# VH-VL binders against Exosome complex component CSL4 homolog (exos-1), part 6

Target 1, 208 residues: Exosome complex component CSL4 homolog (exos-1), of Caenorhabditis elegans (q9xxd2)
Amino acid sequence: MLAETLVAPGDKVLDAIGEYRMGKGLYEANRRIFASVAGFVNVYGFRDKSDNLVQVIEVRRSEDQLDNELLPFHGAIVTAKVMAVGLRFAKCDIISIGDKVYKKRFSALLPKKKLRPLEPELSEPFKNFVRPNDYILAKVCEDAEIKDKFVLSIAEDELGVVLCRGRFGEPMQKVDWNTVVSTRTGKTEPRKMAKVPQKCTLPTQSVA

## First folded at step 1 (VH-VL)

Design n7 (framework fv_navenibart)
Fold by ESMFold2-Fast, scan of step 1:
Structure n7 (fold): chain C 208 residues (1-208), chain A 122 residues (1-122), chain B 107 residues (1-107)
Amino acid sequence: as target 1 above (208 residues)
Amino acid sequence: QVQLVQSGAEVKKPGSSVKVSCKASGYTFTDYYMNWVRQAPGQGLEWIGQINPKSGGTNYNAKFQGRVTITVDKSTTTAYMELSSLRSEDTAVYFCARSRYSYGWLDYFDYWGQGTTVTVSS
Amino acid sequence: DIQMTQSPSSLSASVGDRVTITCKASQGISNYVAWYQQKPGKAPKFLIYAASTLQSGVPDRFSGSGSGTDFTLTISSLQPEDFATYFCQQYNSYPLTFGQGTKLEIK
């Protein structure tokens, strides 16, 4: 899993194509993004003042983990891991909120009716959208049927799977909004993919 | 269904600039990178660069850095490649080609424009 | 830059022949190789990605193999429409680079 994968300085994290927001612990060289510190890869998103989703990739040291004082809240963009898929709901663990990684996971549910806008009676199986062990960008939302648990949605176009593995643990790569390809077998699998980060800039405030 | 339609042939003088267009249809323009590739007469293919239409971010082959600018107009779903300081060695067919946006593992080209011939006279 | 070298540069063959074209990368590129077919005056046509995965709609007489630095494109039983120039492309590293091409000619 890339989101909880340990990296060392010099490990390649991403290929720097187009503009996407670089977080902490990364550097760019020869149009590739590398880890500048040892730690865990984290993917997060937040909505800016104009309500645009900004997606960020970073490497976090374990000592930078949040002490759980900021709970997931309605409208927040979180990174979650899919733990199990059922008929009506997928069970997820919330891993981070914005640029803050939680020290412990918060249980959440991803209802089938929140996989797609305007399709509450979606007939396609969960496996066409998310599978166990996938990492997703999701929005914390309210659900009339679920009152005492965190509820997630990936219905918005920008949300969905950010990292996933194939049957043999190999990384999968995005082909389009609903397809990933195995880097080892070349075979495709369905997933609802999150969009790539919209803007990547060098830090305007940097430590030399 | 997916189509990439390029602008017509150009004849240019050395030292001038050329701007080639590529109009996309049949898919969501912002879900794919647009690439530019050229081919000199009787020669192989040479990658010039790419653009992410969603962000406007570009990645250029160092050989063309400083001479090439790739842009998009999302309202007309059109990509542009402008090449300046033209030399006779720039005489080639210029293609636009679509690739999936990813972390660099999907930069292969499933649909191509028909090509635009650019001739730079001596 | 990663240099892609194809061999042979040209090949003469007859309909029904088994044809193999090779492509060698100057450094390891895992399986990040695509293959294209180009006919005179036309844009390249996409055939294969991830070294061995055939694009939908491409005839099954085409196949690819290889990993690391050595890759092959095979046509098991050559048809008249297969006479064309074939290019390999690496997408492991920027800049993206192509082989010089292999021209497949009628014998």
Scores: ipSAE 0.000, ipTM 0.443, lowest interface PAE 16.3, mean pLDDT 79

Design n8 (framework fv_navenibart)
Fold by ESMFold2-Fast, scan of step 1:
Structure n8 (fold): chain C 208 residues (1-208), chain A 120 residues (1-120), chain B 107 residues (1-107)
Amino acid sequence: as target 1 above (208 residues)
Amino acid sequence: QVQLVQSGAEVKKPGSSVKVSCKASGYTFTSYWMNWVRQAPGQGLEWIGQIYPSGGSTNYNAKFQGRVTITVDKSTTTAYMELSSLRSEDTAVYFCARWGDYEDYGMDVWGQGTTVTVSS
Amino acid sequence: DIQMTQSPSSLSASVGDRVTITCKASQSISSWVAWYQQKPGKAPKFLIYDASSLESGVPDRFSGSGSGTDFTLTISSLQPEDFATYFCQQYDSYPYTFGQGTKLEIK
């Protein structure tokens, strides 16, 4: 099951926790991750006490959603869903800001020039970074050319894809920073994956 | 006022090359894709390729790969399309066209066209 | 390559008529379709982008609709200056491809 997928107690969310830190509404059994409450799967970025960005996966209930009073702002780390990929930018919906999930999604653009740092002439196709229906951790930024819409960037190493599906709706497993593998076919696909910073205070992920 | 002005008509022999120019004015030349599209007499439009003037990144229609080269001169805000090994089938009007600022846009400004006739 | 097929190839209509031109893609292209108007001897003129968004300065009698594989351009009340050939273009993937064109003749 992936982000914004409705789950019931006992539904399998992940085959393995991987790089995620377990948030609320989940439990582990036989090294598989299951929902402990009814709700929807959410992924967000959390900055720990050492200011390291950590990926958290959880199950949220509808009462945990914001009434859209707090708008996305410059510098904020948000979770967004890629809705469509064009040739020069992707259209995204902002789902959450930090650990707070919006009731109503905000439209945003992910320009191709904000897929890598300082590379506005990026010739590599969008599909090597993100694809439709991918969930990403992104930074809200200012763009001199785009003043009427929220603009996202995944250029920093800690940002990028956090959840994605393969051709058959199967979960994809992270191999490295730019590669995922189908849990069904064993075939690899390129993606710009969000990373945990190398200077992490905790060398291993907590599953508690 | 955004404007694209192309070079004049050309008559070429089979096997030769032609280089068409497109001078841009009224906007930031380096920030927009420049496309090349052709139209054979009485027929539809066919996309040749494009260039992003900042950095010179190009995308070509595979049909023309190896025969077409698109370049720019940033100092004169001019784009060029060179087509080699000309055949009678290359007889067409060749247009340059700017792609608008966002990808969801389209080819919003067009040159007047350059007629290229390949005849023996 | 994605093939774009327009229907009809030509049509004749009277001033004031509602005219519909269709465009079919050989595979799903989401909403990535633009429409252009071309008058004899001139370059194409940009009309519509993202299937249904009207370019600034284009009369509101022009409208576009569709998603996936089937797209439509509509002129709600035909005017004499609308005599032209109309082309759809997909920009879902490279190479960009155009329909063969629909020639509109005013009766």
Scores: ipSAE 0.015, ipTM 0.475, lowest interface PAE 5.6, mean pLDDT 83

Design n9 (framework fv_navenibart)
Fold by ESMFold2-Fast, scan of step 1:
Structure n9 (fold): chain C 208 residues (1-208), chain A 125 residues (1-125), chain B 107 residues (1-107)
Amino acid sequence: as target 1 above (208 residues)
Amino acid sequence: QVQLVQSGAEVKKPGSSVKVSCKASGYTFTSYYMNWVRQAPGQGLEWIGQINPSGGSTNYNAKFQGRVTITVDKSTTTAYMELSSLRSEDTAVYFCARDTYYEILTGSPDYFDYWGQGTTVTVSS
Amino acid sequence: DIQMTQSPSSLSASVGDRVTITCKASQGISSYVAWYQQKPGKAPKFLIYAASTLQSGVPDRFSGSGSGTDFTLTISSLQPEDFATYFCQQLDSYPLTFGQGTKLEIK
């Protein structure tokens, strides 16, 4: 998917910036977003000066990847890929923390009780929130019942699915906080989408 | 309820400048690009340029480069297009139009979803 | 610049007719085409985006198709309110460009 995409300078990353802020390694040309460096596409969240969680898309070079220097820590906002969903837990791999992409994937669990705030026992199935291969913004947290594993939560409004694809690999478009629509079939699917906390602005790419 | 309301008709002499305004309401002004398009009498639509209201960055059609300036006033949620060195062939109806944004998953701004009512600019001696 | 060549320039049709308007781009633009309807004295009204996706509220007798360089707007059964000028627009690259328009007239 997008966060695991290897790109070369000049490769098209996005048709438009949408709800993302444009980070490093990207430039705009002819209303399209292209890679300016070789590397991996990464999505991360940061708090802006108004304490809103802003979603950033960037291209990271391989040499910028962290091995073991910065482990996921409690309270951190990470980007993770959903690997599999079970009855009580989804298995995820943590891809990046903030603007730093890991060389090593860290296994993590997303408990069903961490899908919505203050709901220890959800009756809704996982597929209404996340599905395998979805990319999510999540908060690293603690759970008394889970030992020796990283634990993720998407319960906050600004957390949830940031990238997902339909059955044919087509992009899915957010309709609202709990619905996406296939750009190919027009069919809707449920997802807990990360809230857009900021205005959809295409930032100018500038050289420092 | 999205609305774009433009300033009134203008009659100008060749060589002068005109500044048309477009007041936006009913949405977050800085979340959408604003475009300017003109239409000469009996002719088709011609794109002049656009502005990102958040940062003020602009992109102009080369045909108008050096004569057009597009600006915004975020406090009044108003976009402006100023065209200088007017010629008779600049006689047209000038429209502002909002460029819709799509989420990253679906790509580009795909269309101009809301248009102002148009401002007639007549350039004559 | 990408030139959008629209044909025909004008078309005469009767209520109930099937009408097809064509738009050809001078280079590949994928599906980044929008269609607009304009009535005399009014601003354009957007109908279709991404070549084939109908805007909410637009009657389903309107449809769009095509990709790459060749695009069509079809009205399956003309209604009296459909007599207007139609424009295509490419949104692939700057400068954004429109077709010259097709005036749909009563026969």
Scores: ipSAE 0.000, ipTM 0.451, lowest interface PAE 15.8, mean pLDDT 79

Design p1 (framework fv_patecibart)
Fold by ESMFold2-Fast, scan of step 1:
Structure p1 (fold): chain C 208 residues (1-208), chain A 122 residues (1-122), chain B 107 residues (1-107)
Amino acid sequence: as target 1 above (208 residues)
Amino acid sequence: QVTLKESGPTLVKPTQTLTLTCTFSGFSLSTSGVGVAWIRQPPGKALEWLAHIYWDDDKRYYPALKNRLTITKDTSKNQVVLTMTNMDPVDTATYYCAHRLYYDSSGEFDYWGQGTLVTVSS
Amino acid sequence: EIVLTQSPDFQSVTPKEKVTITCRASQSIGSSIHWYQQKPDQYPKLLIKYASQSFSGVPSRFSGSGSGTDFTLTINSLEAEDAATYYCHQSSSLPYTFGQGTKVEIK
């Protein structure tokens, strides 16, 4: 299931929790994850008390959205959708910050130089990292050359693609840190996949 | 059954590079969520985590040693290799490799190799 | 880096007595603490994972408890085979760290 997918109580969200930590609005039955409330599926990252980046999946109700916008800020971990890929940057829309889903989208840029850490000049094409319509976990950062726009980075090891689809709209399954496989065709495609540190402890979620 | 075994030189001279191989059975590093770590123990001292590698080639190193450490895997051979440069007598220790998982309730090192003592001296 | 401090460093115990070993973390780690037993000239063996979950095949006399920063490993009735050094390990954040160890000897 994609970010912002509308669900009703009892709808299946995931076949297994996998690398995600279970957030609110979910319950487990027979090792499968289901929605306990009506709302939207959301994926977000946050840093716990030990500064570990944790990737959380949850179901949010419409009323949980911000009435007055909390603007994305330097250092924040956000979920964004890749809208278009250019030569030197990708255009993205910021969807959520932490566990809060925005009512409107904030435009952002993902520079090619922010795809890998400490890389002076990256010659690999964007398609090996992110593609249009991918959903990513990214960090809001500053860039001296870019003004009047939010700037994103996925250079940190734990950031990158969280959800993507193949050419037929089929879900893609993570194979490793830089590879996904089509559930329909069996063909592999490159992506920089998000990963959170293992062993994060989160509060147990109860049924709503 | 899950088994791991370390191999490599037992004696290393100062400034040389140490290469240790962990050979395992009962699991595959092609399986999602599987990882292998290296942990050392100087004689009479506590355990020290050095590095780990996961099925998806994600690598983590102890920060103070990262410039000296390289961890790699050969999934087809069921092997994980640790390389440590510029060995010093203080690096004398028993080196272990251990199995772990990347999932909820999987932070422990559940199965360990027998360990290999590496002595650094002239 | 999270520092784990064990107490006591050393304990000499009569057979059948209760042994308590504590591990204190320098910051909260939830329940991400694991306990290992290491006998002389042997590799460490997992006893307890995630503060209180017994590993397969571990005798029932071993139990763990605690959350946040304070954790305890208990051996409710010490047997001769339990003479070993015990280590706590946190998996909450990188770098992963171990306590200094507690050596348990039979009197």
Scores: ipSAE 0.000, ipTM 0.429, lowest interface PAE 20.1, mean pLDDT 80

Design p10 (framework fv_patecibart)
Fold by ESMFold2-Fast, scan of step 1:
Structure p10 (fold): chain C 208 residues (1-208), chain A 123 residues (1-123), chain B 107 residues (1-107)
Amino acid sequence: as target 1 above (208 residues)
Amino acid sequence: QVTLKESGPTLVKPTQTLTLTCTFSGFSLSTSGVGVAWIRQPPGKALEWLAHIYWDDDERYYPALKNRLTITKDTSKNQVVLTMTNMDPVDTATYYCAHVYDLWGEYYYMDVWGQGTLVTVSS
Amino acid sequence: EIVLTQSPDFQSVTPKEKVTITCRASQSIGSSIHWYQQKPDQYPKLLIKYASQSFSGVPSRFSGSGSGTDFTLTINSLEAEDAATYYCHQSSSLPYTFGQGTKVEIK
């Protein structure tokens, strides 16, 4: 049963919207439907003006939560998680702003041209800067053309990776501005490291 | 920059399986927001979308043909393979592969196409 | 499945004249329509994405408009090199269907 399934932000709800009309608490990404809030999946139907049955799928919050009023804004420094790395963009989820952790994940793009200060063409591969599952400190730039999509930059010296893991899930330790070392294997990997590491442990979950 | 090229048999007999390979350069299917689609065009007829595969292994098929179609990727070889079973003369067409830009499902378009390969189904 | 119907099927046009091609969807698709140009014995080339966004490098004489079910591709001053078949394509729902095509010839 998909209905009444408990979901967290970023959880996949459907492989495609299909015959459903998308309700609240959902977003479409990479041809799939994901939860944008914590809650449970709900499906309901109604008859439209032409007497056609319309089915709506939504995520209702499992409990009444205080809305986050401080949205990411231009110039803000946020903590984001790198979800996937592309040729010209990385997909990120904004996790927090300053010391405040969002209850909702905000989708963001990290363009390759925003990895370093102005370069005519950035020849270094993305993996030398950030990789999937890295946590980064980033600056919010101008909004993208997509409504709820933010644009991030790590070009400034203070910005970059604050936490990352090796192939076995082990923590990586910063060596210098562009190098980390596996705490398990002693092998080094390239990363653009933030100048000031995150002082607080970045929690996977803050409330539960 | 981005290039794609189709390869495979140009002649197949009815009931046989067709296997087509799309070899590409200028992008990787480990890259977020990219995919490869297959489209065909029978001689003198309209374009028909068949299938796609995305960087995150999402596969989509033309529903009426899904029991005959399989799309796979090999990111180490920069290849996407389409397999179509039980070929019939009506499947005679030029088959294209194309680069798909998909920004998390918000944008979908085929910006760069291969040159196409004509597949004739005849006894 | 969503059916895309183009009009006209065929148009013979004098150079420098304006050409208008319409595409009608059998149900609302928002702005998820794209326009491709295909010259004889060549592969299709993207002209317009998401109803009205010109693809990089496409001449400014090509423009798109519309939303919902009715969409239009306009060539404001036809050049000889524009003789081709034009296809609309929807990405709103599976299968991602194409229109039947509109052939544009120079006269």
Scores: ipSAE 0.000, ipTM 0.427, lowest interface PAE 14.8, mean pLDDT 78

Design p11 (framework fv_patecibart)
Fold by ESMFold2-Fast, scan of step 1:
Structure p11 (fold): chain C 208 residues (1-208), chain A 123 residues (1-123), chain B 107 residues (1-107)
Amino acid sequence: as target 1 above (208 residues)
Amino acid sequence: QVTLKESGPTLVKPTQTLTLTCTFSGFSLSTRGVGVAWIRQPPGKALEWLAHIYWDNDKRYYPALKNRLTITKDTSKNQVVLTMTNMDPVDTATYYCAHKVPYYRGSYWFDPWGQGTLVTVSS
Amino acid sequence: EIVLTQSPDFQSVTPKEKVTITCRASQSIGSSIHWYQQKPDQYPKLLIKYASQSISGVPSRFSGSGSGTDFTLTINSLEAEDAATYYCHQSYSLPLTFGQGTKVEIK
């Protein structure tokens, strides 16, 4: 299921919780995760007291949306949607920060040099990391060559794709850190997948 | 200084399970980006990657052998264990464990390697 | 899986001559190729990472080049201690694979 998908009480959100932690607006029945309220699906991440990245999936009501008062800031973990990929950067829209969803989309750039830590830029194409319409967990950073736009990085091992879909709009399932499989065709595709660290116990937000 | 050493039986009968232990020093398997791989080499043949385990307990296996292989780690003992079921004479090889240098998860150059242990499968 | 094909399989070389070993990948792998040296009855040792990046402690006579599908390891002036089998290794995608090896001997 894609982030920002509208759901009603009783709608199935996930077949299994997997690497996500359950946030608000969800309930478990017969080992499956359902919406308990009307709203939209949101995925967010934050660093806990031990600096472990925690991924949370939730359903939130539209009245819970942030009124644009808190802007994305350096070091923040955000959820963003990949809009288009270019030669040297992908264009993204920032969707949420922590557990708060923005009403306004903020344009951001994901440079090819921010896909991996200190790796030669020519080693792999963008499509092995992210593709248009993917939802990603990313860190807001600064880049001396990009002054007037938000810049994102997925270079840390735990950042990357959280939700993506295949050619027919079907959900993709994570196989491992760099592989997803179509729930419809069984065909695999490369992606840099976000991951929750092991031994993460008490989550706290990176924000405020 | 990083060092690794393999240990386990040198002779295994067909159909038995092989268990090999890699004991290491000079690094921690809790360090981000670190991993340990198992690679084998049949006598006079090329190197074959079998499995590796990452610092965060992610595991990867050679697909054709996945149903026979299990890799585990014990960070407190500085050990990585490989188990391979249903051994066959074609599995006769020198088995190496090797250090995945801490870097991006997808970076798999190995340095250093253990000395290797020859495992012979015969009746 | 990605297949790596090395050429030549075997090379007998006079000391001080230049040695060139080629590794060809079945698909484009960027620069994700690494080279190892294995002497008889010894474990492999890393020589070059990411096609062309040097390794501390490895003599400067060893160099690598290439990108995409075609990669080359060069020994600029062969020494007696360089008699070994050389393997290329790709880390572009799983499963990790090695070439069949190139044996270099002195004659």
Scores: ipSAE 0.006, ipTM 0.528, lowest interface PAE 10.4, mean pLDDT 82

Design p12 (framework fv_patecibart)
Fold by ESMFold2-Fast, scan of step 1:
Structure p12 (fold): chain C 208 residues (1-208), chain A 124 residues (1-124), chain B 107 residues (1-107)
Amino acid sequence: as target 1 above (208 residues)
Amino acid sequence: QVTLKESGPTLVKPTQTLTLTCTFSGFSLSTSGVGVAWIRQPPGKALEWLAHIYWDDDKRYYPALKNRLTITKDTSKNQVVLTMTNMDPVDTATYYCAHSYEYSSSDYYGMDVWGQGTLVTVSS
Amino acid sequence: EIVLTQSPDFQSVTPKEKVTITCRASQSIGSYIHWYQQKPDQYPKLLIKYASQSFSGVPSRFSGSGSGTDFTLTINSLEAEDAATYYCHQSSSLPYTFGQGTKVEIK
C-alpha cells in the first residue's frame, strides 16, 4: 500500500490531510496533498509529550531507510502490514518504527486475543478488525505463548487500521472507530480503526 | 443509477439574485471523493465551469465570478444549491449540475453524470 | 488561466472515415484532460477521462491520447450518431476551463 507507493514530485498522495499531521516531503495545494520529493509514502505514529498518539504522513527517500541496525522493541509503536489472517494469529510485516523506515521487513504475529482489551470471549472473526493488505498502527509486546517472533497488539483504543483498500483497490475512508466506507461504492466494511486525537467541538459527541 | 435534476426560476430580471437547486439520487455527498459541479452554457456558446462542492465541504469557484457565487450542500435532502448575485443579460444560459469524483487513486476529478439542464433567461 | 484551443472548429466528414480532434493547452496539464460529446439540445456526455481512459459504455471507436500540452480525441470510424460538438476540459488548475468546441457533422 502506502509504504510500497513510489511517488515523484507533483504526484497526489491524499485528497485531504484528514486525520494525519503532514510530515516531510509533502505540500498542500487546493486542500489536496502532493509529493514535493521523489520517494515512497510512509505513515507512522508516535506518542507526544502528553501521551497522545499522533499519526504522521510523509514522503521518504530510499536513503532514509534503516540498515537493519535497530530492532523493534517492547512498547514501541510500529507501522505494520497485515500479510495473512489465520484463526488464532495474523501474520504481519513491521515496516517502520516511529519516523524510521526499515530496509528489512520484520515478521510479526498479531494474536486474536490482542485485537481488543481482555474479554470473556472474542467470537468476532478477524475480518471485523483487520484484513490482508491493511496497514496498522500497533504496539510491540510480549506473549508467553509466542517465542522467537515479534508480537503486536492493537487492543488499545488508539491503535488499529490506518489504511485499507476495498475490493476494487480503492481507498477506504474512516467513518468511526469500527467502520470504513468505500470511496467508490459507498458501502461500509468493519475494521478496528486507529483513533486519531480529535478536536472536541461537539458537546453531543458519543463516547465509547 | 446516478441522476441529477436542476430546478429554479426560468426568468430573472437584471440585478436580481439567481438561486438554483440540484436534486440528486443514486449517490451520497457524504461519500469520500464525491462532488457536485455547476456548469453553464450560453446559447450557441461553449461550456463554462462555475463552481464545485465536495463531500468534505471543500468549495471551488471560477475566480472571476467568485464574489457573485455561493455553493452549498444539504446532504440530508440530497441537494446542492448555487446562488449567483447581480444577474445580467450576459448570464443568460442553460445551467447544469453534474456528479464528479476525486479519489486518492488514478481515478481523479471528472464530471461523469450530468443533469438535463435548466435555461435561465435574464431580461427586463 | 489555462486556455484550451481545439482544432478544427468545424469538420464535415464522410461516414466511416477517421476523425481526429486536437486540444492544445497553454500550460502543461499532465493527464488532467477530459472529453465530452454534446448533441444539439442535449446535455454533455463524458467520453474519455484523464486523457486516455474510456468512460464506461462508450463505444470502442472513441479513444484519447496525448501528454503535456497536446491531446487528441480520435473516432476511428465515424457513425451518423456521432454528429455532435466535442469539448475538451482540463481539471489541473482553477478555473477548470473548457475548449471552444469542435462541431462534427456528416457529409
Scores: ipSAE 0.000, ipTM 0.405, lowest interface PAE 21.7, mean pLDDT 79

Design p2 (framework fv_patecibart)
Fold by ESMFold2-Fast, scan of step 1:
Structure p2 (fold): chain C 208 residues (1-208), chain A 123 residues (1-123), chain B 107 residues (1-107)
Amino acid sequence: as target 1 above (208 residues)
Amino acid sequence: QVTLKESGPTLVKPTQTLTLTCTFSGFSLSTSGVGVAWIRQPPGKALEWLAHIYWDDDKRYYPALKNRLTITKDTSKNQVVLTMTNMDPVDTATYYCAHSEYYDFWTGPFDYWGQGTLVTVSS
Amino acid sequence: EIVLTQSPDFQSVTPKEKVTITCRASQSIGSSIHWYQQKPDQYPKLLIKYASQSISGVPSRFSGSGSGTDFTLTINSLEAEDAATYYCHQSYSLPLTFGQGTKVEIK
């Protein structure tokens, strides 16, 4: 998914642009958003001139991927994939920084204490915030217990899950800030959602 | 289901480089959360963790030995290789490889172990 | 690094008696402690994970407890086959460390 999900010109990416700003490789027709080039769907964030976090959706071509050219740095907004969830930390792979998608993934940790702002006694399990295979928009930060890995936070309101799938691989739709619903089963699951448009539709095409 | 087996030289001279291979079956080192560790045990002494490699190719080493250790994987061959330079008689030990899945900060418990291979370092 | 100190180093126990082995961590590690049994000339076998969680195929006489810095492995009624060295292991932080071991022998 994202950097690994192929789209062709004319494929529908979103039912409506919603809170996203349209990036490269997209066009609007009949109030819906479509791919204008072949490539991968990507979501990234940046701070505008008023310090508001803006989320951009785009289609990225594989030749535009960075080869370890710009390392993640403190304060950067990155897109990461949740790989595994433990007791104190979730393991993540950093996929992109800004509008640049990495060719290699960087290992990072998402501490449980950085799931919500300044809540040291977080009693809720990780699964109420993020789950394995979720794609998140996160900020690179520091943690006193972690010296050898990048550390991520989704505590800020604008950060969190941008894309996730249900048990059958179907897209999940945002219901509210902490709830998604399966487009196939109609069942809800908890997630800490980033500011993303409702009814996001991802291409399900893959290379044969 | 899961099996691991160590292979390599059983006798090494001081200053030489040791190369050990762990060949496994019943799991893939491409599976998210999976890792393989190398652990050694000198005769009659305690277990000592040496190195760990994860599915995402993240590599971790015991700090005091980091400059001597290299861990790599070949996912297509189901192998993990440990290289240790400048061997010394004090490095005489049984070397194990072990499977672990991420369920905590760095690793989970070591739930499956190889049989171990005794490496003797002598002049 | 986190130092794990086991006590006792050695224990000789009559069959059917209760055996208690303690592992003390130099700093809090939550529940990230695991226990292994190693018989002579054999590889270690996982007995208990995450302080208190049972492992399939391990006899119910083995149990674990504790949190933070103090952890205990208990064998409720020692059998002859339980003669072995027992090790605690923390997975909380790098480097991963093991206790020095506790040798349990049958009288």
Scores: ipSAE 0.012, ipTM 0.554, lowest interface PAE 8.2, mean pLDDT 83

